# VHH binders against q9y6x5: the designs that were tried, part 20

Target 1, 379 residues: q9y6x5
Amino acid sequence: LPPKLLLVSFDGFRADYLKNYEFPHLQNFIKEGVLVEHVKNVFITKTFPNHYSIVTGLYEESHGIVANSMYDAVTKKHFSDSNDKDPFWWNEAVPIWVTNQLQENRSSAAAMWPGTDVPIHDTISSYFMNYNSSVSFEERLNNITMWLNNSNPPVTFATLYWEEPDASGHKYGPEDKENMSRVLKKIDDLIGDLVQRLKMLGLWENLNVIITSDHGMTQCSQDRLINLDSCIDHSYYTLIDLSPVAAILPKINRTEVYNKLKNCSPHMNVYLKEDIPNRFYYQHNDRIQPIILVADEGWTIVLNESSQKLGDHGYDNSLPSMHPFLAAHGPAFHKGYKHSTINIVDIYPMMCHILGLKPHPNNGTFGHTKCLLVDQWCI

## First folded at step 15 (VHH)

Design yh2
Fold by ESMFold2, fold request of step 16:
Order: sequence, then structure tokens, then C-alpha cells
Structure yh2 (fold): chain B 379 residues (1-379), chain A 119 residues (1-119)
Amino acid sequence: as target 1 above (379 residues)
Amino acid sequence: EVQLVESGGGVVQPGRSLRLSCAASGFTVSSNWMSWVRQAPGKGLEWIGDIYSGGSRFYNPSLKSLVTISRDDSTNTLYLQMNSLRAEDTAIYYCATGKDYYSIAFDIWGKGTLVTVSS
């Protein structure tokens, strides 16, 4: 039977939540499989870019989803979480579900993973749900398991996305132990139900399951605000994205805009595009604006001196608070193995290996994940 | 000793509603998956639906619009709400669970409660 893989993301699941909260069901999943304690994600540490990096193995500059909010100066197109369906934005890469379902006798299924409801290179996931945050985890899981069980050609790659703990992390902040404990307990209950459902349907023993996330979460505060309106007039620039990495399109001389911004706050780094640190791999795409502003951890860039969030992400990808985890179980994976770290771009070549797919050119390193896999020698 | 006891069966007219109860003893109803299953006269067992330890519920597609499974941890009771009852819903209704969290078999059964739908 062809190998099968279910990729699950719980958005905004900070790696150290595993150590600081109780997860009896997730810990049992890990005990019978593998854990990567920290996954180093890509800059900027936002939802759309990192989910696309997982499924393409590419840095943001290479796959073209460089933020949750983007602007293309030539076509005048805008991208946002409510305007994300134009294939133009996604077509700079080929995600794994496209490659998978173009193989002989294979199809792909998706429950809400970013991009799976878009026809990328004229190919949309064989089975998918249009994104709707009101659809319950139960319904997403029911659709995925139905498709895994009874599709022709068979579904060999499936994705499942859930918005928590990201939504609650923004609302309460990661340091709110009482509220985050309740939220994370519910997530653990859902993981337990996922495993029980897969066992009940006879899928568990032959399905590879990866549970991971796109980024973490850091605590914010009303006393850590950077007010752009105090530093520069709106008429001098177009704001493409705001916080914690602002994307600035100058309307006047670029050097003048840069000079007005560079002294705005000691808690914000201001970069001309050519000066963005090389370690970010965030420079070589036209969708990256001429000036970016990068707030220090826990600082919020605002226009009106208020923030509705107590937690945020998008910061420097070297920060441990921005890192998710990865757990996996199935015939391809060892049992009871813990691994310190991988890069998020390494997940793609590993998944291609598990599925027997030829990876497109990518930034991942298969060698980084070899110790997770039973068919590989860990040296 | 783990025990399941169904109740709430009886004779009802078509189109009416009925709620069945499954009282559990010897374990907590939320500690494992639990199921409702029925057997019509002269027929095999038919799965109605499950409620999993975390509260997720899944139903037989042919019955989904007619039934709701719930539980109450404070009374240690599983429920089956049935609406718009039909003659073909005449059956003995059982609650069941596995012998432990990891079992996928219906190892532990109640004695059943009879529901007769007739005018």
C-alpha cells in the first residue's frame, strides 16, 4: 500500500508550552514516536509564510509568501488574510500536495491548511475545505478521515489546520498561566480524540502523522509600544504591514523616509532592503518592501498608541519564543526518540522522502531529519 | 467492577422524541470513548455513534440528523437523544466501551433498553 502522511498544525504552539503545561495525550503520542524540541522557523515568524515554508521547504524570499500582508507594485495586487485566493501570490513555489496528487494513483486532502483552497499552478488540493474559522475541529477531522478512508485515487497526503493556541495566545499572552492552561488542555483533548479516531477507523498503524506548528508567541504590553505617528507623517509612505515587522513603501525620497524612521525608537531596527541581515534570508523578492521595521521582542508597532493583543509573533526567528515544536508517529518514525532542533524548511524534504516524492529545489537539508526515520542511519 | 446500565426505553409513537441514559459505574464516562449501538429485531448490530474522551462526537451518517450523543460527568451518565422517531428505530439500544483507553473493540456492554416505535 502507498505510504500515507497526515500533517497537522496547531497555530502558534510555542515549543516550551510542552514543558510548562500538561499534555497527557500529546506526551503519549511523543512517547510512541519522535519529538523535535525546537523547530527554527523562517523570518518573518508569521502564519502564512511559515505554513508555506513547511510544505515547500523554501525560505520566504524564495516561495514568495513573505508576510500575511503583501503588495505588488507592478500588478497593484494586495494580499491579506481576507484576500489570499489569487494564485499569483502562491505560484512562485510548488507545495507538496500539488506534487503528491500529480503522481499516479494519488490524491491530496486538506482541512484549512493555508493555500490548499487555491489552485496553485492550476492545481488545487483534490479534496479540500474552503477556509472558514467557524468550522469545528470535529468537522475538519471528520472530513480528513473520510477522505483518507474512502477516496479514489487514494489520499496519500492530508493536511489539517487549527487556529489555537494562536488566537488565545494573542488574546491572553503566553504568560497567562490560568487561561493558557485551559486552552492548552482543550488542545490536548483534541489530540487525544484525533488519535482515538484514527485507531477506531483502522488508520493508526499505517498512517504517518506529524503534529507541528508555524511559530510561537511572546508577551506584549501596553507599556511597550512604538508609535509611528509620532515619528513620520502618513503622507510620506504606504503601510503594507504593521507589526512586529512593518513593511514601508516610501511615497517620497527613500533616504528621507529612512532618516525619519531610524531614530523613532531604540526598540526598533530600521532596515533598507539591502541592509536586512543575511541570516534572515529575507531580501531577494520584489514583494519585500524597500524599508522594513523590526521591533524588539515584546514591542508593538502602532499607529494609535493602543494594542488589542497581549501576545504576538513575527519577530526575529532566532528568538526561542518564536519557535514551535514537531512531534511525529507512524511506520516511518522511530519510537521514543527526542531530537533537539531542526529548521522548519527541513520538514519538506523529510515529507518527500516518506511519501517517495522527488523534492523540488529547496532550502531544507534531509540530513537534519535522518535520525527521526527508521530507514535512515543516524550518524 | 465496570458496569453500564441503559434506561429510558419504552413504547413511543412515530415522530416523537426520546432520550436514553447509560449510567456508568466503576469508571468515569469521560475517561474513555463510549458508543451507542442498536439491534433491530432479526438484524445485526448497527453503530449509532461515539463520544471520545476529549468530547469529540462522530455519528453513523444515516442517523446523524436524528441523534445527539452527550454525557454528564457529574452524574457519570451517557445520553442518546433521538428525534423524529420512525418504525425502523425499533431496537434494543446498548451503550458500550473498550476494556481500556487503547481498545478499539466493544468489550463492555450494557444489558440494553428496548425502544418500540409504533402507533
Scores: ipSAE 0.461, ipTM 0.809, lowest interface PAE 2.4, mean pLDDT 93
Fold by ESMFold2, fold request of step 16:
Structure yh2 (fold): chain B 379 residues (1-379), chain A 119 residues (1-119)
Amino acid sequence: as target 1 above (379 residues)
Amino acid sequence: EVQLVESGGGVVQPGRSLRLSCAASGFTVSSNWMSWVRQAPGKGLEWIGDIYSGGSRFYNPSLKSLVTISRDDSTNTLYLQMNSLRAEDTAIYYCATGKDYYSIAFDIWGKGTLVTVSS
């Protein structure tokens, strides 16, 4: 009888895809549940940081996953999508699956959500998959549903991650209607299969399901490149991350590096760490480098080469193109309700409420999500 | 009128492979989930696996390594590939589906095709 929650992410699912493409299965899911049309995510609008913000309710500066590529100068540790298993990087926060796993008579399960194959605070979900992008959606779904249905102590919180439409969004760009229609049709088919599987196993009526994403995607172009090698010699800095938010570790006086970069392009903002806009909540962590470069929407920072990327994300989190959506269905949620916007950090306290968990200190606001929930009054 | 017609059954030697077909009419095989189910002599129905409209496939864990379900939209046909056949695989094999996308019941059945695994 304990409440159960399945959190699903389709990576890079831009919110306005819902308006610009056909989603019969997702629309049916929404019709029987709730929709948040735009979720305001956290800066930088990258995969690892935003997935961790969903499950911690924290800004990136607070949870410590501040980019997909990071460097710690004291320990000389590097973080990347191929080198992400050191708990050092993840231990600055407590994600919801750790809190849930530590409850008596409950367990957590995970199918490839970022960080779930890492022991965080010496704790890992009872059931999880090591990340492997070659594992099909159906295998991920089969594992997660078997664990939800057949585990002791019962699995009450489960995560499911899928790499599309992000991969295709980078390859084709969000404006390629023909290719993105094909990709998004496949995503809708997978959502239909998800719902059908849950119904077939008898889970659908009593399982809360959230379908969301970490960020959107904006169109890039060969005509919108910012060439750093034209402005500064590589010998003056170490490049920690490149585009669209470059992370610059100066090798010489930081003011000299800043001055060489500040007029490099009118389509790039250059910030000393202390000058990063407060609205980004992206300043108070040692993993944020002394200088960051923030490209304008659709611009790509390159070194001495052209870019083959047709879509990208990571830009200013105020941009609607960077915003995902959230849809949810289950006993905790209203039916047929549409909500304009929430902050991505609001998802965490809502999930804690649904599961009866005490949230850790976080940046989310439970009040922002009350109208989605049947046990809350919404006028 | 919706119909399902299985074919491809017969006598087959142990260790061999066999591919069964399920021809659908009155609907498109990819518009709904579809299942394979079998019944051995004197036994109850045993679920083999499903293919969902989106192409996701799920199998009875005891049979997972021995079978593959597929479909061909251009011929409107569902398939069951069975490998390393054993005497215990002798059964009548049925394809089945729900009356609509949202049904969880096996509402529509074929007549079945007999597979006999024997020397």
Scores: ipSAE 0.425, ipTM 0.800, lowest interface PAE 2.9, mean pLDDT 93
Fold by OpenDDE, fold request of step 16:
Structure yh2 (fold): chain B 379 residues (1-379), chain A 119 residues (1-119)
Amino acid sequence: as target 1 above (379 residues)
Amino acid sequence: EVQLVESGGGVVQPGRSLRLSCAASGFTVSSNWMSWVRQAPGKGLEWIGDIYSGGSRFYNPSLKSLVTISRDDSTNTLYLQMNSLRAEDTAIYYCATGKDYYSIAFDIWGKGTLVTVSS
């Protein structure tokens, strides 16, 4: 049988949730498979960028999805969660489902994964759902498992996306133990349903399944706000993205804008584009604006408004609170193996290996995941 | 002891609706997957649908538009709502579950309840 892989993302599942809450189904999944305790994601630690990094193996500067909100000065186009269907934004990279789809006797399927309902390089998954947050997990699960089970050519790569616990993390904050315990229990129950469905269909033994996330969540507070209006008049710039990493498009001289912002808060770093730290790999793309503001962990950048979110993400990707986890099960993976950390871009070459795909040039290191795989020598 | 008891069956006219109940004892219905299965006279068993522990439901495509599975945790009861009943829906209806959460076999059955659709 051809190798098959299902990639599942629970948005905003912070890695340390595994240590602080009970996940009987996920723990069983891990027990019979592998766990990477921490996945260092890419900067900025937002949904669209990191999901695209998972499936391309590229840093944001390379795959071109540099934020959830983007602006291209040449074409004057805007990107947002409500305006994400233009292939222009996605075509700077080739995601794995396209690579897989173009192979002989293979097809791809997707349930709500970012970018999967867009023709990228003139290719779209044979099976996909248009993104709709109102669609239940049940319906997504039904479709994805149906496609995995009854497709011709066979679906060999599939994605499944779910918006929790991110939405709840924003609403309650990650430190709300009462509400988050309820939310995370529901997530574990959904994982149980996923596993049960795969078993019922006879897919479980031959299907590789990866359960991961794009980022974590940090506790925010009304006491930790950075008001840009206190530092600069809004007429001097256009805000492309706000918090915790603000993208600034100056309407006046860039240096003047920078000088007005550079000392705005001791809890915010201000960078000219050329001065963005190399460790972020967030410089070499025209979609990155001339000035970026990076708030410290737990701080929120605001415009004359109070934050409504008790949790947020997008901060420095070296922060543990921003890190998701990765668990996997299937013929390609060991059983009962735990690994400390990988980079999120490392997932792509691993998935390519599992599927027998030639990877496009990427920033991942296959060596970082060898210990997870049964057919590899673990150094 | 684990036990399932179906009820709600009877004689009903075509086009009518009927709700069947499955009362569970000895375990919590939400702790495992639950299934509805039926057997028409002279025919084999037919799967109707499942509800998993997490609440996800899956149906036989041939019956999906006509049935809804639900459960009430407070009463530990499984339900099968059937609409627009036809003569061919005449059968003994069973609720069933596995011995454990990840079982895929029908290990535990009720005695069934007879539904007769007749004018």
Scores: ipSAE 0.908, ipTM 0.962, lowest interface PAE 0.4, mean pLDDT 96

Design yh9
Fold by ESMFold2, fold request of step 16:
Structure yh9 (fold): chain B 379 residues (1-379), chain A 119 residues (1-119)
Amino acid sequence: as target 1 above (379 residues)
Amino acid sequence: EVQLVESGGGVVQPGRSLRLSCAASGFTVSSNWMSWVRQAPGKGLEWIGDIYYGGSRFYNPSLKSLVTISRDDSTNTLYLQMNSLRAEDTAIYYCAKGKDYESIAFDIWGKGTLVTVSS
């Protein structure tokens, strides 16, 4: 029968958690498959952009989901975690579940992956759950495995998304060993549940499974705040996104706003859009605002109040603390192989290869993932 | 030594509820996948449901509206709640421990507890 792939994300799973905490179930998964120890994600290192980069193979400037909070000046539309369903935001790319289900005798399924409850190019996943954070992992797992096992045409591509350890990472910070140990133990147990269910249904041997994440997490502190109100009056700009990458739409002369901000803190870089470093691939989209502020690792941009987060992400994508991992198991993958690093955009062409799909134009490099795959010459 | 002991069985009238217990010794219930299975007189084994490491539960579709599996980590005990019992629920009820990560087989069974649903 057709090759099948399940793509799983545990949000905010920093790569070095694997070395600093115990994961018996995930380690068993890795032992019989592959591990990529660091995945270099895309800037900005936020949830919506990076999840869309995984499934499109595109940098944020190219797929158009450039942050978790966005504004489009032409249409006057706003995007946020609570206002993310307008296809306008998503239509600058074609995610893999759309390409997959347009193939003859194939369908796609989704349990809460960002964007899968949106009709992108008038196409929504064949089977999906509307996003609702209160839905348990058990229910998401039950729905996904039911669809993988019982659908006609068969579900050949499926996604599963879980909000942890991101939510707890924000709440406690990655350095809180006691609380994060409990959180990560629960995550590992859920990975155990996933694998056990796949075995019980007879799916384990013939299903390719990728377990990955969108970004990591860094420790924040009340001692590391950048107060914008100390540097510039609110009346001079519209704030589109705040921390750790602020998106600033000037209301007065852009150069004046830039000059008020550029010496605000030695722990913040201020970029005019045309001066954003080329290595970020974060310039060529109208949704990227004329000025961005990029805080140093562990620093928080605030207006005039304390931050309630003890951990955050969104920083420079060269920072190891922002990098997730990737583990995979299944007939397409080697057994017991560990790889140092890939780019997050490389995941898309690899998934297309596994599924026999022609990838859309993208920024990934198939060659970077060849060593993970049994059907490829590694060198 | 590894042991499973079911209790709570007996004679019960139709329509009533019953909760079976499975006390485990020699291992931690939450570190294993666990199952309830029953055998009616003259019939083969019938799977009731499982509870996995993280607490995810899966049931035989024919029974899912009638049963609930739970566990109490503080007492190392697995439970089976059965509601609206019928004569066809008369059976010996077993709890079982999954062998390990790599197998879907059971390695330890309890002796079973008899439930008789009779007027």
Scores: ipSAE 0.612, ipTM 0.864, lowest interface PAE 1.5, mean pLDDT 93
Fold by ESMFold2, look of step 15:
Structure yh9 (fold): chain B 379 residues (1-379), chain A 119 residues (1-119)
Amino acid sequence: as target 1 above (379 residues)
Amino acid sequence: EVQLVESGGGVVQPGRSLRLSCAASGFTVSSNWMSWVRQAPGKGLEWIGDIYYGGSRFYNPSLKSLVTISRDDSTNTLYLQMNSLRAEDTAIYYCAKGKDYESIAFDIWGKGTLVTVSS
């Protein structure tokens, strides 16, 4: 009786991979459902911020996960990829699995979506996996499908996260067709595994499934480095995050630090916090540092003169290379419908509608996703 | 010609292990979902487990501690590892190819290989 939704992320899946590589399993999924060709994500185009924007419908300044590395000057707390469990960081918003979990006769399940192993507002899903990158896709899939199929109260919202193609995109770069073809074929096969398992369990026709991603990937190069040490002594500031959006906490006069950086490279924009472009919606949170440096596409900010990174993300969210896709299948969705674009914050109110949840205040626009849904008049 | 050929069956002592092979020709194993199924004398077919396109595996819960499915994509071969064999594991063992993306039925079966577990 109650609608069910599985939200899946394959990290770092650039939208145009769909045009440049073969995805027989994903294309079958799309043929039977809907495709949004380009999802405009939020600035900065990093993993933790964008995954939280999907499930809260909020810009980063509003949900408080403003980067993968953060510092809060009032509490002196630090956040990083390896130090992300303090609910303090996550409590500025209410993600959809919390709202769903609190409904009568419903539960939530999670296989490693960012934040799902943290008790946000003292609430954690009844079924979840602590994050561990060594856990195979097979085990994540087994757990999620077991929970969807065998839980009382029923699991009505579930999440599944996988680290590829992001990890390989960083390692090889998106222009390495040989390695990325192998990586993307494996991912397509895993999508095939997901769909096949749902069919074998009898879930496929009555479960709504969204397959999406948080950002894309752009090519980097040893020839496109911005060396901060050539512009400023690093003793004059604390580096909170480095590339491609550096977060600078001055140790001396802020204007003096800005002046040393503003002409450092023609391939980097330097912003005082109050001068960050309004279109970024990236200003009104104390976790955003007084100065940020935004590298041009494909450029890397470094402290020395080398980098081993061949692909990266985090750049301006207007760049097509930063945009993921969204595909969906299930009773809530049309069949064989292609849509050009939505904003990543639009996913949250759409998911709330599908699940019959009242959305918290958010930055999404339900009207942008109406055409994907069978119960809505598209106009 | 599309075919599946099982091998590795025979007479084996209780408590031993045995590895069955299934060589595929005329199609690519990793482009299909594949299964092992067995039939004991006088019994119906019993599903052992599946391996899917990306290598995800699912087993009959009653057998999961006793069996392991694997495949070698370079030789286009499916395997069934069986451990701690019992007399009740005496059966004809089949490998099978899933029909297509839209069905959970099989369209190609091997001829089977007999495993006899004798005390």
Scores: ipSAE 0.573, ipTM 0.852, lowest interface PAE 1.8, mean pLDDT 93
Fold by OpenDDE, fold request of step 16:
Structure yh9 (fold): chain B 379 residues (1-379), chain A 119 residues (1-119)
Amino acid sequence: as target 1 above (379 residues)
Amino acid sequence: EVQLVESGGGVVQPGRSLRLSCAASGFTVSSNWMSWVRQAPGKGLEWIGDIYYGGSRFYNPSLKSLVTISRDDSTNTLYLQMNSLRAEDTAIYYCAKGKDYESIAFDIWGKGTLVTVSS
């Protein structure tokens, strides 16, 4: 039988949650599999970009999903969480589910993973759900496991996405131990549901399962605000994205806009597009705006309206608070092995290897994940 | 003492609804895999459905449209809502607690409650 892989994402699951809270189900999962304690994600550390990096192995500048909110100056198109279905935005890369879908006697399935309900390069998974945040985990789990168990041709790659603990992290802040404990317990229980369902269907022993996330969460405060209106008149620019990485489209001379913003706050770095640090791999795409503002960790960029968010993400991808984890179980993985760190783009070549797929050119390093795999020599 | 006690069974007319209860003692329902199973006269055990740790529910496809499993954490009680009952639904209904991840087995059973659907 061809190898099978289920990729699961719990949005906004910060890596150090594993150290600070109890996860009986997840810990059992890890005990019987592998753990990567920290995954360095891509800049900016937002949902759509990082989920697409997981399944493409590419930096944001390469796969073209450079933010949750984007603007293309040529076509005048906008991208947002409520407007993400145009293949125009996704076609700059080939995600793994498309590669898998195109294989003979194989098919892909998806439950709510970003981009999976869009035909990319005229290809869509044989089985997928249109994104709807109101759909329960139960329904998502039921569909994905049914497809893994009964599909023809067989589903060999599947994705499952869940919106927590991100939403709660925004609401309560990651430092709210009481509320986050409750939220994270629910997540652990859902992991229990997943494992139990797989066992009940007889899938557990033969299915490779990866549980990961796209980003972490940092604590925000009303005491740490950067008000752009104090530095520049709104008539001088169009805001494409706001916080914590603002994308600025000047309506006047770019240099003038830059000069008005460069000293706006000691807690914000202002970059012309060509001056964005190379380590971000966030320059070589037309969808990146002429000026980028990057707030320091825990600082929020605002206009006149104040934000009620107590947690946020999107900051520098070198910050530990932005990092998720990766756990995995199945025939391809060792048992009881822990690894310190990988890059989020490394997941793609690993998944390709597991599935026997030829990877597209990518930014991942297969060598970083070899120690997780039973068929590889650990460097 | 660890136990499950089913209640709510009885004689009902076809087309009616019935809600069964399963009261747990000695363990927490929401922390365990729970199941409903029934046995009709002269037949073997039939799985009805499950409720897992996070509350996810799964049903026998043949019964899915007719049953709903739920639980109340505050009272540590499992429920089985049955609608549009038929004569063939006559059975003893059991509540059971799953053991753990290592084996697909039940470690605690109720004594069952009889449901009779009249012709």
Scores: ipSAE 0.917, ipTM 0.963, lowest interface PAE 0.4, mean pLDDT 96

